Miniprotein binders against q9h3h3. Designs and how they scored, part 254

Target 1, 235 residues: q9h3h3
Amino acid sequence: EDGFTAEHLAAEAMAADMDPWLVFDARTTPATELDAWLAKYPPSQVTRYGDPGSPNSEPVGWIAVYGQGYSPNSGDVQGLQAAWEALQTSGRPITPGTLRQLAITHHVLSGKWLMHLAPGFKLDHAWAGIARAVVEGQLQVAKVSPRAKEGGRQVICVYTDDFTDRLGVLEADSAIRAAGIKCLLTYKPDVYTYLGIYRANRWHLCPTLYESRFQLGGSARGSRVLDRANNVELT
Short names: E, the ipSAE of ESMFold2; O, the ipSAE of OpenDDE; V2, 0.75 times the mean of E and O plus 0.25 times the DockQ between their complexes.

## First folded at step 18 (miniprotein)

Design GQ12 (at its last look DockQ between E and O 0.81; V2 from the best seeds 0.80)
Fold by OpenDDE base, look of step 18:
Structure GQ12 (fold): chain B 235 residues (1-235), chain A 103 residues (1-103)
Amino acid sequence: as target 1 above (235 residues)
Amino acid sequence: DPEELKDLLRKLLELIVRAAERALRAIKEGNPDEAKWLIIKARIIAYILIEMLDDEEIKRRAERAMELLKEALRAIEAGDPKKAEEILREVIEEVRRLIEELK
């Protein structure tokens, strides 16, 4: 994706964040209801703007599942943004290490594995697997974008609490692979999102920290995870 | 494509307006936390917008809108919802003017 496309997708994601979400919350809803909920709201059929004939009559930004241990904590995003603006004004060099330190200082540590899939059975199946993993406690929280009018790819986001915890990031990858997902995964910290840093930024920062590729017959994990910053395989 | 860029810029500005309007409603409904998140999102959109702007005057105005959004957050934190509402209205008006200039 070119820089323009990335910024467009970012805008769409921000727009989606402002619209109502369809949420299955395992903290308040019995796990036995998950299958019925998944059948009612398959992501390939839920439409972004509530098109006629869709399961939703109103706009939906995201479809999400919250696990039993989910606690929303985004940290001090306001403080992060203030520090970021001050840093830009200072003229000091900005590196991935700088952003990592800012994230730690302001406790903005969440990140997510991302996968892009075409609408259809494969997407719905992947989402069902992820949703089940969340409800079963293997993952904490995940969301999927609804179907766009243009029929483009939909994105599944699987969150981790701390992008600086490599083991936690890898465990989430393993859980995703165990759910039967074989496509390419990329991991992005939320700190980049909160600072408006996407592809083709003036600081040449790459918002993707990790890449996971499926591997047949390989490790018990079923994937190879690459640290993009250091160009080192972690598995 | 300059026209495509212009369309994206307009879209970003419209999203800022939408976020600010929803934040204003959230304040009126007694949901300051929702308002804060919407304002933060508006600021993120502003960050993206500012990086794409070549016109210095438009860039300055966008930066001003971003600063106003920051002030709105401060007002909410200070327990002054009326001030926050006033600032958000100003943001909406300013950004709408920018949208009209980019048509």
Scores: ipSAE 0.803, ipTM 0.913, lowest interface PAE 0.6, mean pLDDT 93
Fold by ESMFold2, look of step 18:
Structure GQ12 (fold): chain B 235 residues (1-235), chain A 103 residues (1-103)
Amino acid sequence: as target 1 above (235 residues)
Amino acid sequence: DPEELKDLLRKLLELIVRAAERALRAIKEGNPDEAKWLIIKARIIAYILIEMLDDEEIKRRAERAMELLKEALRAIEAGDPKKAEEILREVIEEVRRLIEELK
């Protein structure tokens, strides 16, 4: 019985958020240094806790690349949390539409495409492609988990500014596919993360808004994208 | 699995303590924006935790800790770091007591 998988992953992500990050920041670092940085810190070799023989001697929570135009803006997360608490006592129904409105009202609009890959060449190659896309301006910001223990999948998160901007979310999907990534992608608005809403929540909310599948014979970017909230295909 | 649940609850409580302790340090170092984000993080962890609790008394105590975290945020916004520190120390104490009760 593995009824708490999402909650365990959430706990580990929260822990990682509080540890140091390894960051390539294109706003302060020339693009010509990216390849050397990627070679120094492949995500399959950077260890969560600084194991002997790894490139890092200290714990690393995340490996990240910030694009030249990255402007951090989480929005009014404090107000979002307060409004969420008030909503729960109001007697009004809690629905995907309610969460969307809270996110809009408090300007908590960011979200991320997620992909899970085993440690090794495929992961390191995918991350390198994503990192180059960020530095080249096709994507804004991405992060990848370090290697925690052998046999575990690692996650790449590719952020977008506004989950209500479907075109922008689909453009990010296209840029990910252009980097040669063929695995399943899922998209989660950050509002769900900030409210601690994961799988099997009591409101039956689905934190995954979109699902992207690479398909033979698909669009030029090779994706078929499903809106999970409305059960409609976007492409 | 009851033992898996207890282990996860303990981990979540320990993460709240860690976030609160780092927020306390951030206040002392003159970084109130960092402290606010750490307190917000602690509240996210508390949301996850509270949804998993069955014991009514433990749930009420966790909910009180979350309300204290909100009060600490308001103290930081009001420019009262001494009050925020006092509140965070209370949160840390209460959450540590909860951790011991789950052992």
Scores: ipSAE 0.792, ipTM 0.905, lowest interface PAE 0.8, mean pLDDT 89
ESMFold2 (binder alone), look of step 18: mean pLDDT 85; pTM 0.842

Design GQ13 (at its last fold request DockQ between E and O 0.88; V2 from the best seeds 0.86)
Fold by OpenDDE base, look of step 18:
Structure GQ13 (fold): chain B 235 residues (1-235), chain A 102 residues (1-102)
Amino acid sequence: as target 1 above (235 residues)
Amino acid sequence: DPEEVEKLLEKLLKLIERMVRRALEAIERGDKDEVKWLLIKARIILYILKELVTDPELRKKVEEVMEKLRKALKALEEGNLEEVKKILEEILEEIKELIKEL
């Protein structure tokens, strides 16, 4: 990846957060309407800026599905950032353990499985599977990026409540695999995002904690999950 | 590539500018939660900028904006929306100047 690709993608994601979202909220909308909503707003056709002929006339930042148990709790992100700035000023060593402790202290524990897919049927099918899993309560919340003008890869984000809960992270991987998704998955805690930590950082911190690879005929989970921090397979 | 870095810096600064403008609009609407999240996001961009910037003078200016943003967040917590507005207007001018210097 070109040295600043992660920072470009981060800027684009943050810009997208400012534009309207297309949301299916299972807390307020019957599950029976999901298929019609998916058909109306396929991610491969929804355009970032509301291009002519797209399902959306206005800019769309994200397409999202909220499960019935979804409660947005980001924790004390402001306090986390303040503590991070203080830590940098202190000159103390910064390790993955340091970030984990900061996250715990400030209750910023959310993380996400990420998958990157080219626009098209495979993306729309993957999204439909994820959206169904969210509405059925196997997952809590997910979002997908709309189609860019350049036709680049779109990202699906599937969130978990606690990146320190290894079991919960693995359960989400299993649910994603059960939805028929076979691509590479990477898991990133939101704490790294909130602190501006990407692949090329001066602390050499890896923002990706887990990697999931699809496995044919192997484990009951259909994937191998690697802990990147410890270089240990968890499955 | 220095040109690639410059383009990224400009993109990030323009994004901060947009966030600060939207935060000012959110203040007028009384949406404190939107203000808070926009400032949190602006802080993330400033962290990225600080790591990308190698020029000591530019880095210092980024740090000054970060400090002002910290004060704005504190004022927001205290419910002093007038102070938040004032600081955000100052940040907006500083960001515009930084964009011109690129």
Scores: ipSAE 0.872, ipTM 0.943, lowest interface PAE 0.5, mean pLDDT 93
Fold by ESMFold2, fold request of step 19:
Structure GQ13 (fold): chain B 235 residues (1-235), chain A 102 residues (1-102)
Amino acid sequence: as target 1 above (235 residues)
Amino acid sequence: DPEEVEKLLEKLLKLIERMVRRALEAIERGDKDEVKWLLIKARIILYILKELVTDPELRKKVEEVMEKLRKALKALEEGNLEEVKKILEEILEEIKELIKEL
């Protein structure tokens, strides 16, 4: 893989954050409207910059669904960043344990399951299943990237509110699998994103906490989940 | 490799410039939450920049912008929007200078 893929993707994601989002908000919109909304804005057809023939005429950064119980809970990110800078000048070791403690101390506990899919029916079907799970209350909030002009892979992010709550993270994995998703899922705590830490970092930190692989037999959840930090199978 | 790094640095700096301009607009609308999150994200980009730059003088300039951004966030927390605006205008000028010096 090229040496700067993560940095380019991070820049593009942060630029997308600044553009308008297409949001289905179950807190203010009846669930009966979801199917029409999904049909109007399939992620394989909604374009990043409003290309001709798109359902959108203006740029779209993200397509998102907010569940009925969703309440934003980013924590003290400003304090997290300040403490991170202080830690680096202190000379103390930077380890997965210190990152975890920093996140806990500042209540920056959110994280996300990620999946990458090519544009097309599988992406649109996967997104629709996840969106329904959010509106039905099995998941809290999810977003999907729109189609890029060149038609590269798109990402679906399914958020959980506490990466230290292993049971809650595994329940989200189970809900994703129940929606028929069979691709590889990776789980990344938001603390790594807020500190600009990606896979190729000088501290050798692993921003992926869990990997989930679909499994047909022997598992009640239909997946096999690996704890990347300890190289231990959780299921 | 050097040209690839330079293109990425320019991309990141232009994104910070866009964020700062948007934050100045958000101040005019009184949207303190948008200002806060734009500056938090600009800080993330500066973390990425700091890891990419190898030139010590350029790195020092990145660190100076990081310090100003910290001060802007502190002023925002204190409700001093006039100070936030002043600092952001200084950051904007420094970012534009850094882009030209690439």
Scores: ipSAE 0.847, ipTM 0.929, lowest interface PAE 0.6, mean pLDDT 90
ESMFold2, look of step 18: ipSAE 0.837; ipTM 0.929
ESMFold2 (binder alone), look of step 18: mean pLDDT 87; pTM 0.862
ESMFold2, fold request of step 19: ipSAE 0.845, 0.844; ipTM 0.929, 0.929
ESMFold2 (binder alone), fold request of step 19: mean pLDDT 88, 87, 87; pTM 0.865, 0.865, 0.864
OpenDDE base, fold request of step 19: ipSAE 0.870, 0.869, 0.868; ipTM 0.943, 0.943, 0.943

Design GQ2 (at its last fold request DockQ between E and O 0.87; V2 from the best seeds 0.87)
Fold by ESMFold2, fold request of step 19:
Structure GQ2 (fold): chain B 235 residues (1-235), chain A 102 residues (1-102)
Amino acid sequence: as target 1 above (235 residues)
Amino acid sequence: DPEEVEKLLEKLLKLIERMVRRALEAIERGDKDEVKWLLIKARIILYILEELVTDPELRKKVEEVLEKLRKAIKALEEGNLEEVKKILEEILEEIKELIKEL
């Protein structure tokens, strides 16, 4: 629905967080079991609420793969939220710079590359490639939404540890492209999600920090990555 | 579209209700980390509600719920799960009233 699409998607994502997840955890599961797991739970066939004919009989919120080196560190999110409220009453300007500083101060540095794909072979193929990259150690953690409605797009989220580490974010983009993914990618720091800040916010903040487009100028897996805040091409 | 906004408000309020109920269950199990994350997410929803609500009386009620949530979070940081439970039960009743007023 136009005008409130981001808010509806955020609500659905937070609801999904509360339901069971299907997880392949490389820290406790041998890598040789990955292909069987992927075949059992293709994201285009795993249903949000356990529809007849799906591989799951119970609700599934997310399908996720955790890499061998995955060490969750969300930072001081409660402190971030408190400081955000204090900032709003302080009279100080709210800018991308002050948001960045809040995130740094509270160690809420994670972010994610996002891609949106329709259900079907392309989605399942993209997810399988991402999951393999995670298990092989090129990426740390990823998740994909299950099928929630016929014909609707699903999302793959590929996380990075530190949105201020430009090299690390670009390395994750490269790993995604090496898995054969050619669609548009957008990068969003988690700080915006924890503060409820979406595209049409009153501060005119842009929650999309980077945009990656696959380039057709050669045979190499190349990306054109744009810094949305400064309108500057990084690659 | 006023009807579209009202549907989103109801959806968000029902999601807070679900989160508060789950947090109360988590308190009974002593799972402080689950309580923490549910309250973090409820706070996000309240931020979204504050941006959506234009009615001054409804906005005041949303702000009152947010203030109670801040107190619950502080009580949780202090390890006082009995106080967290008390506050969350009050929040639950206020959320239920807000849903009915829609």
Scores: ipSAE 0.863, ipTM 0.941, lowest interface PAE 0.5, mean pLDDT 90
Fold by OpenDDE base, look of step 18:
Structure GQ2 (fold): chain B 235 residues (1-235), chain A 102 residues (1-102)
Amino acid sequence: as target 1 above (235 residues)
Amino acid sequence: DPEEVEKLLEKLLKLIERMVRRALEAIERGDKDEVKWLLIKARIILYILEELVTDPELRKKVEEVLEKLRKAIKALEEGNLEEVKKILEEILEEIKELIKEL
């Protein structure tokens, strides 16, 4: 990956966060309406800027599905950022363990499984599977990026409440695999995002904690999950 | 590629500009939560800029903007929306100047 691709993607994601979202909220909308909503707003056809002939006339930042148990709690992100700046000023060593402790202290524990897919049927099918899993309560919240003009890969993000809960992270991987998704998954804690830490950083921190690879005929989970920090298989 | 870095820097600065403008609008609407999140996001972009910028003068300007942003966050926490507005207007002008210097 070109050295700044992650930063470009981050800038695009942050720009997308500022535009309106298409949301299916299972807390307020009957689950029976999900299929009609998915048919109305397939991610491969929803355009980032509301191009002519798209399902959306206005810009869309994200397409999202909220589960019945979804409660947005980002923790104390401002406190986290302040503590991070103080830590840098202190000259103390910064390690993955340091970031984990900061995240715990400030209750910034959310993380996400990420998958990148080309626009088309496979993306829309993957999204439909994820959206159903969210509405059925197997997952809490997910979002997908709309189609860009250049037809680049779209990202699906599936969130978990606590990146320190290894079991919860693995359960989300299992639910994603059960939805029929076979591509590579990477897990990134939101703490790395909130601190501007990407692949190229001066601390050599890896923002990806886990990697999931699909496995044919193997484990009951249908995947192998690698802990990248420890280089250990968890499954 | 220096040209690629410059394009990224411009993209990031323009994004901060947009966030600050939107935060100013959110203040006028009384939406403190939107202001808070926009400042958090602007701070993330500044962290990215600190890692990308190698020029000492530009780096210093990024640090100055970050310090002003810290003050704005503090003023927001104190409920002093007038001070937040003032600082964000200063940040907006500084960001515009940085974009012109690229």
Scores: ipSAE 0.888, ipTM 0.950, lowest interface PAE 0.4, mean pLDDT 93
ESMFold2, look of step 18: ipSAE 0.848; ipTM 0.934
ESMFold2 (binder alone), look of step 18: mean pLDDT 87; pTM 0.858
ESMFold2, fold request of step 19: ipSAE 0.859, 0.848; ipTM 0.940, 0.933
ESMFold2 (binder alone), fold request of step 19: mean pLDDT 87, 87, 87; pTM 0.863, 0.864, 0.861
OpenDDE base, fold request of step 19: ipSAE 0.882, 0.881, 0.880; ipTM 0.949, 0.948, 0.948

Design GQ3 (at its last look DockQ between E and O 0.81; V2 from the best seeds 0.84)
Fold by ESMFold2, look of step 18:
Structure GQ3 (fold): chain B 235 residues (1-235), chain A 102 residues (1-102)
Amino acid sequence: as target 1 above (235 residues)
Amino acid sequence: DPEEVEKLLEKLLKLIERMVRRALEAIERGDKDEVKWLLIKARIILYILEEMVTDPELRKKAEEVLEKLRKAIKALEEGNLEEVKKILEEILEEIKELIKEL
């Protein structure tokens, strides 16, 4: 069913999580090496399974850049999942507010801005700009999928540490736009990912919390951001 | 359509199989953190599967696997790696049978 496109992408992403990653870690690698690394591993040329003639000789699940201040904290995901299962059997209503409260209670607060781009110069240029923003400290961590097949879209994920901190989420949007990114961005809190909530869900929840559209003359940071849960413009 | 649903179900089940096999390898290495995250991910896949499945028998089997994952995570938290291994081997056999039924 065409209604499960997001679930197919989720399965591919979780499979990629299990394969090796190519990582530029600013905590251990001088920033002056970034441009050479980007030139060696453009996401449009790094292959998912290590094809002959590609820059990588082994499978690559993700290409990632960790900022100087990156300190991962996923929170209590096991407790989150247990509480979620109990909630479903309790008869209590499941709403965006319920998900927000579970995320807060279990400290599973991270989320990500997402963009989907075709392989080629536009993707590589966007990734390079985001990677530089991470190394320069405007963003904390980002990853991009490698090339899996000709004509397929690739995804860039730019993480933030607290989806309930609207200012922080908007600041990340601004940093993405400052890197010259003009495409549509969508924001998904990790709580939705850890609970397997995608477009086809029985509660009709919208896993996209925010949507950002580039706007040249209307905002200081160059974007218009909509809160999809409340249908309210934040900018 | 039904063919695309079956394709996705097979993909999800094979991914669970990979995760369980990797977790069994991680137990051998004593890497409890890797086991934990593989089981978290396996639960996510079952949540996705349960949202798309209408076949009552498949749904029942998926719920049984989820219950075993819950027990495996509890055993892992208690440090009982032998119990985790036993449960994961049971899950692996059930997943392989579910894949064949497709």
Scores: ipSAE 0.848, ipTM 0.933, lowest interface PAE 0.5, mean pLDDT 90
Fold by OpenDDE base, look of step 18:
Structure GQ3 (fold): chain B 235 residues (1-235), chain A 102 residues (1-102)
Amino acid sequence: as target 1 above (235 residues)
Amino acid sequence: DPEEVEKLLEKLLKLIERMVRRALEAIERGDKDEVKWLLIKARIILYILEEMVTDPELRKKAEEVLEKLRKAIKALEEGNLEEVKKILEEILEEIKELIKEL
C-alpha cells in the first residue's frame, strides 16, 4: 500500500467517525432482532452518503454491533497524546516497546482485527457471521465501513480489549475463523491510530502486530497467526 | 506526486475545519465528551500532516495549530468552555488561511 493510500484511508475513517452510525446494540435490543437488522442494512448496500435506492437516505459513517459485555473505554487518549508529543520533543529513541509502554501507562489497550473485502455477498455474509459472534458474546464489538461510490473494498474491524493480551487476540481470531471468514486478517492496536502512526512513518514503526492467514486442515483454530514484530508463528 | 500530496493536505485541513466547527457546536450543546473526542481526532490529523509536510513553513504553522489544540484541551479539562471556544475560533481562522495557501 502506497504510504499516501494509508493516510487517505485514515482520513476517510476519521471523516466516517463524524457521521451517524447504524448500530445494533445487544445490551438494549433482543438478539432475535439481529437477522432482521442485518437484512435491512447489508453493508454492501448501505452507502456512505445515502445514495438514492440505498437502505439509508442519510450519510452513514459505520455499521456497528455492540455485544452485551461491551463497555466503551478508550483509556486516557489525551494523556497518551501529550506523552507522545513530549517524547518526540525529548529526542529519545522511539521503538515498538516505547509505544507499548505508553499504551499501558495510559490504559489505551484496545486493538482490532482488520479484513478488507470487496462489496457483495461475501462481505455481507462475513459481516453477518461477525455480528452473530458479537451478539453471542464470542466477540465484544465490531464495525464495517459502508459502500463507497467508487465501489472500493470495505473494511470490517473486530475489536479486542487488550492488544497486550496475546490469548485474547488469538481467541478473537478463532471466533472470526469460526464465523467462516477465510481472508487475510491484520491486527492493529488503536494506540498507533491515536498517534497518527501508519505504515510510512519516520520511526519505521509497523502498526500491524499480528497477521492471520487461513489454513485448510490445520490447527483447531483454522488459522496461522504470525507475530510481525518478532517474526514468530503463535499457533 | 506533489499534486496528490497537496490534495490530501487540503482534505486533511478541511477535515480539521469540520471537526473544529463541530466542536464549537458541541460546546453550545454542553456535550463535553464530543468536544474531547473531536479535539483528539483533530490532533491525529495534525500528526499525519506533520509526517506528510516537507515545507518548513507549513510544518511550523501546523505546530502552531497543535499548540493551540493543547491549550484548548487544557482549558476543557479545567472546565473553561469560554476559553475553549475562543481557541477553537482562532484555530478555525488559521486552518482557513492554510487552506488558501495551498
Scores: ipSAE 0.856, ipTM 0.936, lowest interface PAE 0.5, mean pLDDT 92
ESMFold2 (binder alone), look of step 18: mean pLDDT 85; pTM 0.837

Design GQ4 (at its last look DockQ between E and O 0.81; V2 from the best seeds 0.85)
Fold by OpenDDE base, look of step 18:
Structure GQ4 (fold): chain B 235 residues (1-235), chain A 102 residues (1-102)
Amino acid sequence: as target 1 above (235 residues)
Amino acid sequence: DPEEVEKLLEKLLELIERMVRRALEAIERGDKDEVKWLLIKARIILYILEEMVTDPELRKKVEEVLEKLRKAIKALEEGNLEEVKKILEEILEEIKELIKEL
């Protein structure tokens, strides 16, 4: 992937964060309304800028589902950024371990499984499965990008509270696989996002910690999870 | 492709401009949390710009904007919203100038 593609996608994601979100909040909305909400706002039809004939007339940045146990806690992101800048100024070596320690120190521990899907039935079906898993409490929070004008791939993000909790990361992968999703998944800690670290960076840091590949007939989890940092299979 | 890089730089700068404008509006509404998050996001874009920009003069300008943003964040933490507003207005002008130079 051309290094600038990741930065472009980041810019688009950040621009999307500024526009209104379509949210199903299971803390305030009965679970019985989920199917009607999914039917009203299928991700393949919701348009980024509210195109004529779309379910949305206004711009939509993200479509999101919040579980009953969801509590937005991003930690001390400002402190993290300050410490990161101080670290760069110090000239000390920067490693994945350094970022992990910064994340722990500032309680910026969230991460996400990412999947990229073409617009259409497969995307809407995948999203419906994820949304149900969130409302049922198997996952805490997820979001999906709306359809772009160019019809490019849409991204589903499924969050976990702690990227350092390997078990929790693997449980989320299992829940995603149980929802019938068979595509490639990559796991990215939010600390890399908050520090502007993408695939092409001067420190050669890989922002993707885990990769999940679907496996037919294999493990009870239906996937193989690779730790990219250590090049070790976890499943 | 240098042209693709330039377009991305412009897009990133325009995004910062939008974030700063929205932060100024959030200050007027008294929404400190929105201001905080917009400054965090603007800082992320500036980090991306620092990695992308190879021109020494442009890089220096990005660093200057980052330093002003640090001051704005500090002023926000201190509850000095007038100072935050002032610094963000300065950042906004600097970003507009950078966009014109591209």
Scores: ipSAE 0.882, ipTM 0.948, lowest interface PAE 0.4, mean pLDDT 93
Fold by ESMFold2, look of step 18:
Structure GQ4 (fold): chain B 235 residues (1-235), chain A 102 residues (1-102)
Amino acid sequence: as target 1 above (235 residues)
Amino acid sequence: DPEEVEKLLEKLLELIERMVRRALEAIERGDKDEVKWLLIKARIILYILEEMVTDPELRKKVEEVLEKLRKAIKALEEGNLEEVKKILEEILEEIKELIKEL
């Protein structure tokens, strides 16, 4: 085993970032147009490289919806990367706490809930629910991967502004569940992505901060949320 | 699994090459923000390479590319786009050499 499965996925995602995106931008597009747009670009039919017979003739990296309040704020990522390198040469321990502090210091606070679904009606329906939640203002921005040639699972990413705002992250989980989504959700702060830290890292850091599992009777939201860093259920 | 590791290494290097070429095009258009983000992404890939590379000679080359990238980022912050272009052209040639040495 090469032990770099997450790094393969990261390479695919970064390549996708480089290709064009299909975007519904609520800041410039009336909400009444959303259903037609969703019907034109279902994620199970939009192809990564523009297959004949698909809705797209060119490569598509991501399909995205921007909410009316979407205001990108990536923070000081270059400063974060420089400080990360300095930390590694300082001899200080590298822990989840030091990563959290670096993110706070450089204002790199965004993160995302992730869900993985097979192509088909359930994926398209889940995406439509998320897209509506974004346009209606319960969520601010989301994206979904297009269909790969082999037709493997696709990912929906639902972003939040501040991974240190636990209540805000849990509220986003609740909004996702209110859209009828019952699959496993995992939450990854963007600081790990910007520092190239994946599951097989030498510090044994866990880039997944939270897990959310749908569970009848678990909470008012219908979720059982586990804090991976402390192995504590948040219900 | 050494064959799969070599394949991933090649994919990561080719992705850096694509990012650097795109950044050189962005410099021509004066799009400093696009240059900044492409260099941030290239830096991420170099971090991944540092984790996975075990050959000491190859690791030394990866570290040299990362040092050049730091200088390019500094030059970009100072607004010296000619220096950024010069460094990125050097990085591009070094990345091409690394791919061929695989």
Scores: ipSAE 0.844, ipTM 0.934, lowest interface PAE 0.6, mean pLDDT 90
ESMFold2 (binder alone), look of step 18: mean pLDDT 86; pTM 0.848

